# Designs tried in a protein design chat: VHH binders against WHI2-like protein P4H10.16c. Part 9

Target 1, 295 residues: WHI2-like protein P4H10.16c, of Schizosaccharomyces pombe (q9p7d3)
Amino acid sequence: MSVITQAQEIPTVAANPDFNYEGDPIIIQLCDRDTVFELSRDQLLGLPESILMCLFPRGLLLDYEIQECQLTQRPLIFQTADFDPSLLQYILNYFQMAENRTANDEIALSPPPPSFPGKCGIILLKEDIEFFILPPISPTTNIAIEVSPNDLLKLKQRVAQRLLQQKKIFDCLHLENSTSEGSAEKNLVRMLCYSGFHEDDEWKRRIQEPHRACITSVTLTNLDFSADQGPVSDPEYFPVYHKLLLFWQKPARKCWWDSSTSITYNGIEFATWVRRVWTLELAVLGANTYETAAV

## First folded at step 21 (VHH)

Design ya (from u01 with S106K)
Fold by ESMFold2, fold request of step 22:
Structure ya (fold): chain B 295 residues (1-295), chain A 125 residues (1-125)
Amino acid sequence: as target 1 above (295 residues)
Amino acid sequence: QVQLQESGGGLVQAGGSLRLSCTTSGFTFSRYAFSWFRQAPGEEREFVGAISWSGDYTDYADSVKGRFTISRDNAKNTFYLQMNSLKTEDTAVYYCAARTFYVSGKTYPSEYDYWGQGTQVTVSS
């Protein structure tokens, strides 16, 4: 049985939403591995909460640090936790382009209804994989066979390559025991496909983490409102995007062990076990303080 | 409305030097990171180099590192590409581009929404 849950959480980056800074915006420098980012306070706070948790798992008192920077003339530099910078670059690019489209008064396909609290919705899906290789038990010694460090490295590389080639976002949610049309996973996929995804969609970014048996995947897409075809004036009608608003800054997560294909190496068959964490979050750009009153 | 305009292009002999300028208007210059791209005839635009919001960080393509230098002058709303030891392979239209955040390393044209019109640089043998 699978459960998709949301964690109650203090915001990862603590900030005063009413705080205003005079003059030029403060430049925030993020150091992520060998990569440096520079961004504004609003750009940092606009990142999905699930991404902020990856960058700052111990939290961040942002406005306190900004005030200290202004008082002491110290640089405003943060070292992030270990998060692949190509993924952060993808996310920041996506949000920049979405901001530019709304700022340039471009006509969006399927514009949001008046009850949506902003100008644009962005759905984030993320998958985190950790995989393990189990040497078989020797029939002679009844102990796991010896595997040289070089052979183990080659096995991990082959398993990672096969997992990277499994590019479809939703295939991992079609469990062998999920035959019911009413399963939570099938209902979630159906909702997402009404909202801008297709069942055969592939991860936009899917990478192996360096030096680890881990794979991280991220996809962002625009929330599509066209599937919400009900009469919005009917008080009994509940548009699909209202369900997605539950995840606005409150990521939903599913964690499970997933079976994977065994792998043969030097005539020996190795079992492969995969731990998956799947994450859903909604971001809302151009939020209006009065739009939530209709929800 | 954000506008960028390149200047300083022209004809230069191989081994020579040239300085390109990108002048900006319609925005606050200090709120942007800037990049130079170039496009040779029949080719796609390629990354040349970038300078961060703060000016603390610069990046260069391997083909130009050690020969080209990027700088910015916030007082003049201008950023520059100093090109030294020019080669015939450097012949291209050079474009400046702006974005609202900085990331170190190579970036791609699809990551920028603000572009200049380009300036021709021709390096003769």
Scores: ipSAE 0.665, ipTM 0.869, lowest interface PAE 0.7, mean pLDDT 81
Fold by OpenDDE, fold request of step 22:
Structure ya (fold): chain B 295 residues (1-295), chain A 125 residues (1-125)
Amino acid sequence: as target 1 above (295 residues)
Amino acid sequence: QVQLQESGGGLVQAGGSLRLSCTTSGFTFSRYAFSWFRQAPGEEREFVGAISWSGDYTDYADSVKGRFTISRDNAKNTFYLQMNSLKTEDTAVYYCAARTFYVSGKTYPSEYDYWGQGTQVTVSS
């Protein structure tokens, strides 16, 4: 399993933090495929960086557009990159509900410690799958078995369907096969489970990308500060939420290949290679997003 | 506290019209998108329609398209459901709902935290 990498990137969406918009919020219209979203500037900026990168891979400068909006008193309209609208809706809805709960002081079960920079933490876990089908080599001809384009499409669809049915988040890590307690995979799962995930958690959204051998999955969960099973008596214990703070608006990625999947076509076994990219990010509600650099 | 209150419900004959209002308080009206839902006896609450922040976008269930219209009046903190050509099948308790963003298309009750108490609409044959 590859090392988790964190890229220090310039914020995807840049806006002047000093702009205090009094009155009616600036309405932002996002056109994502055939779906339209309307949300506020703050809601947009509050989205996980990893999601913003998906929506705006070239970045977005809001300041200029906001000025225009103020003049025209009309919504700002942006076209997003190709991103499944259902995923965005899920994310927005989750954040909305979290904000509402926070506003109503309903987050009573696991209040953040004083050292936490916000009122609520939300963990985003995303998986991007790209899979490839490899025709076997004919033992007779020593040439790869020819598959018609139509048949290949069918095979891809079958593989996609199989992957879509794999809903458990952590199954792909094959933890049962790991003999090392200190494996990267085990550590990752442990960290996540100590933060609010459960071993049997499923992807809340898992979709196939249109006309692509790709599957995108997303799950959000609230950071559970009580889930940390670390030794309370150890003054040197580093709480897991501190580790997660490293991912505040700084998504971490892990990439690996899985070759354990195969498909049978006309009695012949085809190997599949699945590239998995996990993105982990922490969002913090009730904190100034611009203070992330200080952590 | 966020409050939504429906009004305008009642008994109407098939083919008639009715206008429902949802009056809101406790939040900035212009910062919300609004939806109407309805629930008939023994049925699940179903999407009727929605209106965006800007009012530029509206969505309707197929069953009400062309007959129902949603509008909003920011000055009055009220949004409306104009129901024309009413059918007996439109009989239900109608609920207004609010959320802090808009998404086009059908939405579900689970996506809303803020609801009115509902108003009864009865369409007689």
Scores: ipSAE 0.831, ipTM 0.941, lowest interface PAE 0.4, mean pLDDT 89
Fold by ESMFold2, fold request of step 22:
Structure ya (fold): chain B 295 residues (1-295), chain A 125 residues (1-125)
Amino acid sequence: as target 1 above (295 residues)
Amino acid sequence: QVQLQESGGGLVQAGGSLRLSCTTSGFTFSRYAFSWFRQAPGEEREFVGAISWSGDYTDYADSVKGRFTISRDNAKNTFYLQMNSLKTEDTAVYYCAARTFYVSGKTYPSEYDYWGQGTQVTVSS
């Protein structure tokens, strides 16, 4: 017998890939803050797993809810967790445009090799920043200087603006201190640049969340099969996209503290500390289809 | 091939009314969300309003809210823009557009793949 439960090792949105709904697809309504989205089952299931985790951290039994909707004629409406709707809009639009291009047989990049499991690969890179401002210790009292709540808010706004201006994706890895050619950070950037990124890329979306002292950034990029050419005649060469397939529906995370910096406010120097989390995931379009193509 | 065709444009006096239609072919109408955009000469295309896939939600630019109404008729594969209390600043080419998901609020032309050819609306004083 089957048991249905919340989040565990099961995918964030539980669905049966073999289930085929007869008739027109139903409408899924998502409420994300004050923003409403409507999308299909396939559009929801096609989102990267890391994004579904942000939307439904407790999980979602999608096919159960769809079947209840069809049996009871009730609306299929879900409240998402607190995720910036402009980011979701960017992601949905990117996937819509990519699907339209593959459906029209348009070729913007080299076609995938036959061993690639779909028509198109999309690389998600996401950065989550949490930053902290530490008041200096008074040399007289040996305790932290008291900062008013209003001044603390102004400090947070100033730090956030400075971080938002750091738009280049890879600058935070400090590759210019490059005594090690094989460092993990250099290898990561090399892999991404062989797959469709460029070293000077800027975040496509970078937003501030002042109440949480947080910045979220997202970039989607098409997997470019022509960027990793390899030696022409080497039969043992292993293209980088094979490494990216390890992240297909299985996001990878890198967490680190960025260099301590300071900000001056009213003549006082405050230390700032930045915690960064990167999430890397591959999405593959055309790998699973629950609806037949229109005629 | 997906096609959108606007109709119902023309010349009307200020304070008058006009209804635009957008008829669709080459796709399953019930699977799309629709929007109206407009473009005055020398300006960029601007959002007018949208209707959701379900029809449960509509959105309007502030400049037209309370005067314009968007509706859809899935049986006729058509959606409409009813324009009332027209002003001279409403003069523009009106375009219908479609996409495969809905998001509430203002949207931008770069988010739409399917467009009509446009219909001229001219509001005289």
Scores: ipSAE 0.667, ipTM 0.868, lowest interface PAE 0.8, mean pLDDT 81
Fold by ESMFold2, last read:
Structure ya (fold): chain B 295 residues (1-295), chain A 125 residues (1-125)
Amino acid sequence: as target 1 above (295 residues)
Amino acid sequence: QVQLQESGGGLVQAGGSLRLSCTTSGFTFSRYAFSWFRQAPGEEREFVGAISWSGDYTDYADSVKGRFTISRDNAKNTFYLQMNSLKTEDTAVYYCAARTFYVSGKTYPSEYDYWGQGTQVTVSS
């Protein structure tokens, strides 16, 4: 069963929007596993809240740390939690390119409507998989079939490879023509496809976490306003981007088990249980942070 | 508007040295991370090395480690590649590139916003 949740939370990275640090730009160094990143304050604060939660699960008082750095000559270096650096690099590259487009006034021919609070929107969709392989119970002994550690490792590698090859984003929702038109999953896919996704989209990044039975996937896409061209006077018209504004800085989470797959090894069928967590968030570039949408 | 200009290329004997410079204009030099790439005839553009925004970190391709040194001089708005112990395999057009954040390790041309025009380095046997 799937559940989508959204909560009001204190921002993971706390900063005072009124602070202006004059002089040379402040360099923030992040150590993420063996990888070092250097960012500006604005680049860090511009990351999606769901990503900041992955990097700093215990929070970060950023402006306090900057002021301490200025007072004590302490280096402004932070260790992040265990988040794959290639995913962070993908996200930073995407935001850099989007920022350059808006700075050069290269926004597409479909500019955001006046009611949109910024210059462009970026939709983040993230999938976190944890998978499990359960040996079947022998009917003669009523205990699980014994599997050597080496065979279990081979089974885990086969399952991971199979899951990595399932690159189409929406296939895991198992939607068919018989699926109810009012289902939460159909409505989610419809909303995303009106907003810039395509039904056959593949994950832009999909990686197996090292030494874990876990797979993380991330896709960023530009919010597309062209589908929101209905007449404003229609009382049934509700622009799709209004629904996405509910997720602006407030990521939504959908959690479910997917048990539709098994794997056979040496003639024995093993159940494969997949726990999936989706995270959906909207980032808005060029926004006034004091005018965020209420939820 | 934003420009990078390479200089210092030329013909050098194997075992010799060259120093390439990349001078920047139209943006604040101290706010960028810089990289050198090179492209041999018929090959794709490949990573040579990078220097971080702060200057605290440098990265080098395995093929050039110990022979090439990257540095930056914020006062001169200039980014350097010192090439020593040159080999004929180092013959290529060398490009400087810039981006607005730093990540350690090998990077790819698609990750950089700004590029120079390139300077030819030819190493004779």
Scores: ipSAE 0.677, ipTM 0.870, lowest interface PAE 0.7, mean pLDDT 82

Design yb (from d5 with S30K)
Fold by OpenDDE, look of step 21:
Structure yb (fold): chain B 295 residues (1-295), chain A 125 residues (1-125)
Amino acid sequence: as target 1 above (295 residues)
Amino acid sequence: QVQLQESGGGLVQAGGSLRLSCTTSGFTFKRYAFSWFRQAPGEEREFVGAISWSGDYTDYADSVKGRFTISRDNAKNTFYLQMNSLKTEDTAVYYCAARTFYVSGKTHPSEYDYWGQGTQVTVSS
């Protein structure tokens, strides 16, 4: 059963919007594993909430830290939680480019959807896959077949490789599960495809976590409602962008299990259970704080 | 309009030194991290080095470590590439680039929005 949950209502990174740091940019240093990032306060705050939650699971009082840093004349350095730096870099690069384009009005929505709070929207889609290998039960002993730790690692690696080769975003949702859940998944795909995704889109980043049986994937896309050509005259027509706005700085999560994967090792079939967690979030660039209050 | 302009390139003998400058305009210098890239004939553009916002962090390609140094002068809106102990293999067009954040390590040219026109560096044997 897929459960859709909403993220916490409290921002992970708390900042006072009234704090105007005019002058020299506040340099924030992030230490993520062995990688150092330097970015501005605005860049940090501009990151998707879901990403910030990953980086700062305990929360961050950013302005408080900035003030303390200024008082103590210490560098503003934050240690992040364990997060793949390449993913963070991808996200930062994407936002950088989007911001630059937006600033030059190159990617402004034309015409912007009614009541859209900004010039540009970015959809973040993240997938976390955890997979489990279940040894089969011996028909003779009725006990699970013993697998050596080394063999188990090999099996896990094989599963990981298969998952890494699955590059298409929506392939996992087309699993004809005859169940009512199929309809929700279809609706999700439809919604995303009306918003800027394409049915054949691939994950832009897909990585294996180094110490866990986990695959993390991320893709960003610009909002594009060109495919949403529903009859404007239909009073029941609900534009997709309204649905997406619900995910503005409020990431949604969908979790489901997939047991369709099996692997064979030494002639024995092993069942593999895959837990998929999708996180969907909308980021809006060029949003006026006054306009956001109206949504 | 954002502009980056390289200068200081030229012909130098192997073992010699050269200092390249990248002068910037049209954006807030202090809000950018900077990098140098180079491209030899028939080769792909390759990372040379980078300097962070604060200037506290620098990264260099392995091929130039210990020989090249990047620095920045915020007052002049200029950053530099000091090249020492130059080798013939350092011959290339050198480009300066800017981005709005810094990440340690080697970076790819596609990650940069702003580029200079390049300056030729030729190291003779």
Scores: ipSAE 0.833, ipTM 0.945, lowest interface PAE 0.4, mean pLDDT 87
Fold by ESMFold2, fold request of step 22:
Structure yb (fold): chain B 295 residues (1-295), chain A 125 residues (1-125)
Amino acid sequence: as target 1 above (295 residues)
Amino acid sequence: QVQLQESGGGLVQAGGSLRLSCTTSGFTFKRYAFSWFRQAPGEEREFVGAISWSGDYTDYADSVKGRFTISRDNAKNTFYLQMNSLKTEDTAVYYCAARTFYVSGKTHPSEYDYWGQGTQVTVSS
C-alpha cells in the first residue's frame, strides 16, 4: 500500500511563461526515439508538468537555449528521454484541439466561473505499470529455475495481456483493501466524478512495450463545470474545481507494488510483481490565444 | 478554419516536369506541417512526401525519391511539389494535407487533419 503524494519541486522546463520573443515564432525540435517533433515554444510549455518530467527528467533551461540560438544560430534541437512518441502525439493533439476551441472564442456550454484562473481546464490521468516475473526456486537446488529468453518473452506478453484486461481507470485504486469511507483514494475518485468522469470510464490511450515489461495508460478530459452542481439546499457548498486547482502544475502521484499476481506457464507457477504509478494533474488553458497570433 | 487549395495540375508528356502549388488560408500561427498525397483510379490514397514547418525535415515515398522535391514559401503561405522525370505511373489526383505540428514518419492519410480538393496530373506516353 502507499499514500498519495504531491510534487513541490521547481518547474521541469525553466522559462518565463509570460515572456514573448520578438519576430517569427520560436520553433523547437524534439527527438523522441526515432521520431522528430516540431513544436512552438507555447506548445511545449503548455504540456502538463508530469509529461515534461517524463520528457526532460534532468530539466531544460528553455529561455537560455533560445537566447543561445539567437546569438550563435545554434539549432533548438533537444533529445527527450525514452518516452513513447505515439503517446506524446496523442497528448499534443488533445491540447492543440483544446487550444483551437478557445482561440475560436467558442462559448462553452458551461463556461468557467470567474474564480477559475483560465478559460479551460484539462484533467490528466496516467498509469505507469512496470512488472517483473520471478522464476520459482527449485526445491532440489535452491536456485531459481532457468527460463529461456524466448519463454521469458512469451511470459511477459501473457502478463501484459492480462494487465491490459484491467481497462477501467479507477479499478486499480480498489486493488487495495480500503476500510475507510474517507480514504484519500475514495475522495479523489469522488472529486473526479464530480468533474466529468464516470466510475466505469476506461483508459483512452494505452501503450504496451513487452520487451521493456511496461504499460503506460493516459486519459485526458476537459474539466466539466456543469457536472458539479452540488446539493441544491447547501448555500455553503464549495465547488470541486477548487480542490482540483491544488494539482495545477503540481501532479499528485500514488506508487505501490502488488505481489499477489501469478501466472502459470508450462505447468510452472511464476510470481509476478507489479509496480504502479498513478498520476493526477490539472492543466489550465488561461492565455488569450488570439493575441499571440502573427498578422 | 483552415483551407487548402491545390493548383498547377494538368497534362504533361512522360519525362517532363510539372510544379504543383498549395495555397493556404485560415491558419493562425502557421506552424503547420505539410504533405502531398496522390490517388490513382481504383487505388487508395498514397503518401508522396512531407515537409516540416521549418523546412529542416523532409520525407519522400520511395517511388518518387530523387524525382520530386517539396518546398515551402511561408511569406506567400504556399507549398510546392516539383515533379521531374514524370512517368505515366505518376498519373493521379494530387492532394495537399496539413497537420498542426510536425511528426516524422507519418505517411497514412488518417494522420492529417486538413485536406485540399485535389488537382489532376496526367502523364501521357
Scores: ipSAE 0.572, ipTM 0.816, lowest interface PAE 1.2, mean pLDDT 80
Fold by OpenDDE, fold request of step 22:
Structure yb (fold): chain B 295 residues (1-295), chain A 125 residues (1-125)
Amino acid sequence: as target 1 above (295 residues)
Amino acid sequence: QVQLQESGGGLVQAGGSLRLSCTTSGFTFKRYAFSWFRQAPGEEREFVGAISWSGDYTDYADSVKGRFTISRDNAKNTFYLQMNSLKTEDTAVYYCAARTFYVSGKTHPSEYDYWGQGTQVTVSS
């Protein structure tokens, strides 16, 4: 009895064509976990490097396996990825919208980077959280309280829920506790806020990774240096723009730990350790690595 | 101004066929995925089918699979719903919708950017 495993129909998501749609007839079918994305090759390659690395940790090969779409007979490339589809959709949509605005001469919404006249800059900020639950020690016995695997799972779910409710991007940096004006955290916030973020900005997407004590969050913003009004007369003034350019197609990462999250379960308070990894990258529309290499 | 306008609805006998059209304006047609929804009286709006921006992918609700077909004509800024073998259960107001991304399977109406006003389809026994 050949168990005809009904191939679970994988959901398909198709992105808008890019402006080069007529120039690049190749369609990418990206099987991303339980979702299939349809996008142009240019759209895929136009993604931030940090995202491409997440999608294709082993690299991306687009040159060798062009197939024909069974429905339309168009050139088709099949790829696989392991990335949250909702995050990817958000990112793709954002870039597509930015491109559309640029094409419609709405560039006025975001001044082009000085190094890339006529182009649109986008900042990607991503957070990867991994959290751990610490067993409490009984004050009476001085022994760690035993937690069953089932209870541990429930605890993890509760912690995840708490973390998902933390929507403000900069709250985790505890800037109020920093006495030094020159703390690394303050400098980071300043840099981001001078580049297009706001102090009260929230994560646009924040999701729990499946079957993991991990949370991934992403926020994209257009470059905006309007807040960076340093005294032009200060010879030591270094515009934030120049610093940010260092992150063009070169993502920066920062890692730290905090224990700010606790949960109570069955009357017992559990402490948590949260590892946070921030990724910051500057993307410039129309200035992709593959185009720059051709020049 | 963005506009989506349905046409082609009406009264048809069970087993008959209708072709709905959705004509669009105010946005770049070729850059959008399109869907059809329907809403019967007293019921929630339900997904009927969708077509990707490229036209390479289509998806349909299980209730209409094999009977309904969605197509698009970029030159006319119009996409279509061909309905064959109509049933009384297909009676509803049919809405066309547009979004930046095509998502296969059951989609929520809130995911769409633009909507038509709807066209009545009545299937008589």
Scores: ipSAE 0.000, ipTM 0.287, lowest interface PAE 11.2, mean pLDDT 81
Fold by OpenDDE, fold request of step 22:
Structure yb (fold): chain B 295 residues (1-295), chain A 125 residues (1-125)
Amino acid sequence: as target 1 above (295 residues)
Amino acid sequence: QVQLQESGGGLVQAGGSLRLSCTTSGFTFKRYAFSWFRQAPGEEREFVGAISWSGDYTDYADSVKGRFTISRDNAKNTFYLQMNSLKTEDTAVYYCAARTFYVSGKTHPSEYDYWGQGTQVTVSS
C-alpha cells in the first residue's frame, strides 16, 4: 500500500507579503516552451503549489524582481521548467473562471461552511505516468528479444496511445477487484467523490510529454460541500473538506505501479510497467494565503 | 460590472480599412488581456487576435495576419482592431473579449467570461 506522503516543503514561489501592491499590477511573463504567459503576481502565487513546483523546481524568489519591476514598470520575465503549456492554460483558465464566479457571488450551489477558510475550494488532481517496456526473454536463446531502436519507439508510441485513451480517472485503481472496503485506494476515491468528483470523471487534460515515455494528466474540480455523504447525525464525523484542507498548499502524493498493460510485438507479448504518481492538492480562493502558515 | 463595448463597425469596400474600438469599464484595464473574435453568419465564433497585458505580445489568426493589428491604450481603457486590406470574407460580427491572463497563440471563445455585444463589419465587393 503506497503511503500518501505530504512533503512539507518551503513555498516554491516566495514573495514578501508585506509589499503593498496597490495600483498597477505586477505583470509576470512566463516563458514555457514556445508559449508565453502573462499573469499577475497574485495569479502566479495563487497557483497550486504542485504546479509551481513543476514550473519552478528550483524555486523562485520574487522580492528582488518585484522591486525592479516597480522601478522599471516592466514585466518580470521568467523561464519555466518544461511543463506542457496546455496544462498551464487549463489551470489558469479554470482559476480565472472560479475567481470571476466568486467575485460575482455566483457560487450559489454549495456555499462553503463557516469553518472553511475561503470562498471557494478547487481540488487539483494530477497524474504523472512513466512507463517502461520490458522485452521478454526468448525461451530458445535465453536472451531478451532484440528490438530495434525504431521499433522500440513505435512500441512506446503504441503504449502511450493506449494510455492516452484511458481517460477515466479512477479506472486505473481497479476498485472492482478490491475486496477490502478499507483499501487506501477505495478511501481515496471515496474522499474525492465526497468532495466533488464523480466515479466516471475523466481527465480534463491528458498529454504525452514530448520525447518521453511519460503522460501527464490534470483535472480540476470545485469542492462541493454537498457531495459529502457522511453521516450527518454523527457528531464525530469528520467532514471530507476538513481532510482536504490538509492538502491546502501541501500537495499529497501517491505512487504505485501498474503491470496490467501489455503490448504485442511480432506475436510476442511485451510487458509494460507503468508508474503512476498522483498528486492531490486543495486550492482555496478568497483566503489570505498568509494564513495557511498558521494551520 | 465589467463592460465591453465595440464600436467602429460598418460597411466598407473590399481593400478598404476599418478601425474597431473596444471601450471597457468596470474593471482595471491594465489587469486584463484582450482579444477580438468574429462570427460570420452560419459559422462559429472564431479567434481574430489577442494582445497581452504589457502589449508586448500580439497574436493573430492566419487569415488576418499582416492585415489586422491589435493595440491598446491604457489611458483610454480602450483597445483596437485596425483592419486593413479588408476582404469580403472578413464580413462578420466582431466581438471584443477580456480575460485576466494572456497566453500566446489561438484561444477559444469558451476561455472568456467577458464579452462585448459585437459590432457588424460588412465588406462589399
Scores: ipSAE 0.823, ipTM 0.936, lowest interface PAE 0.4, mean pLDDT 89

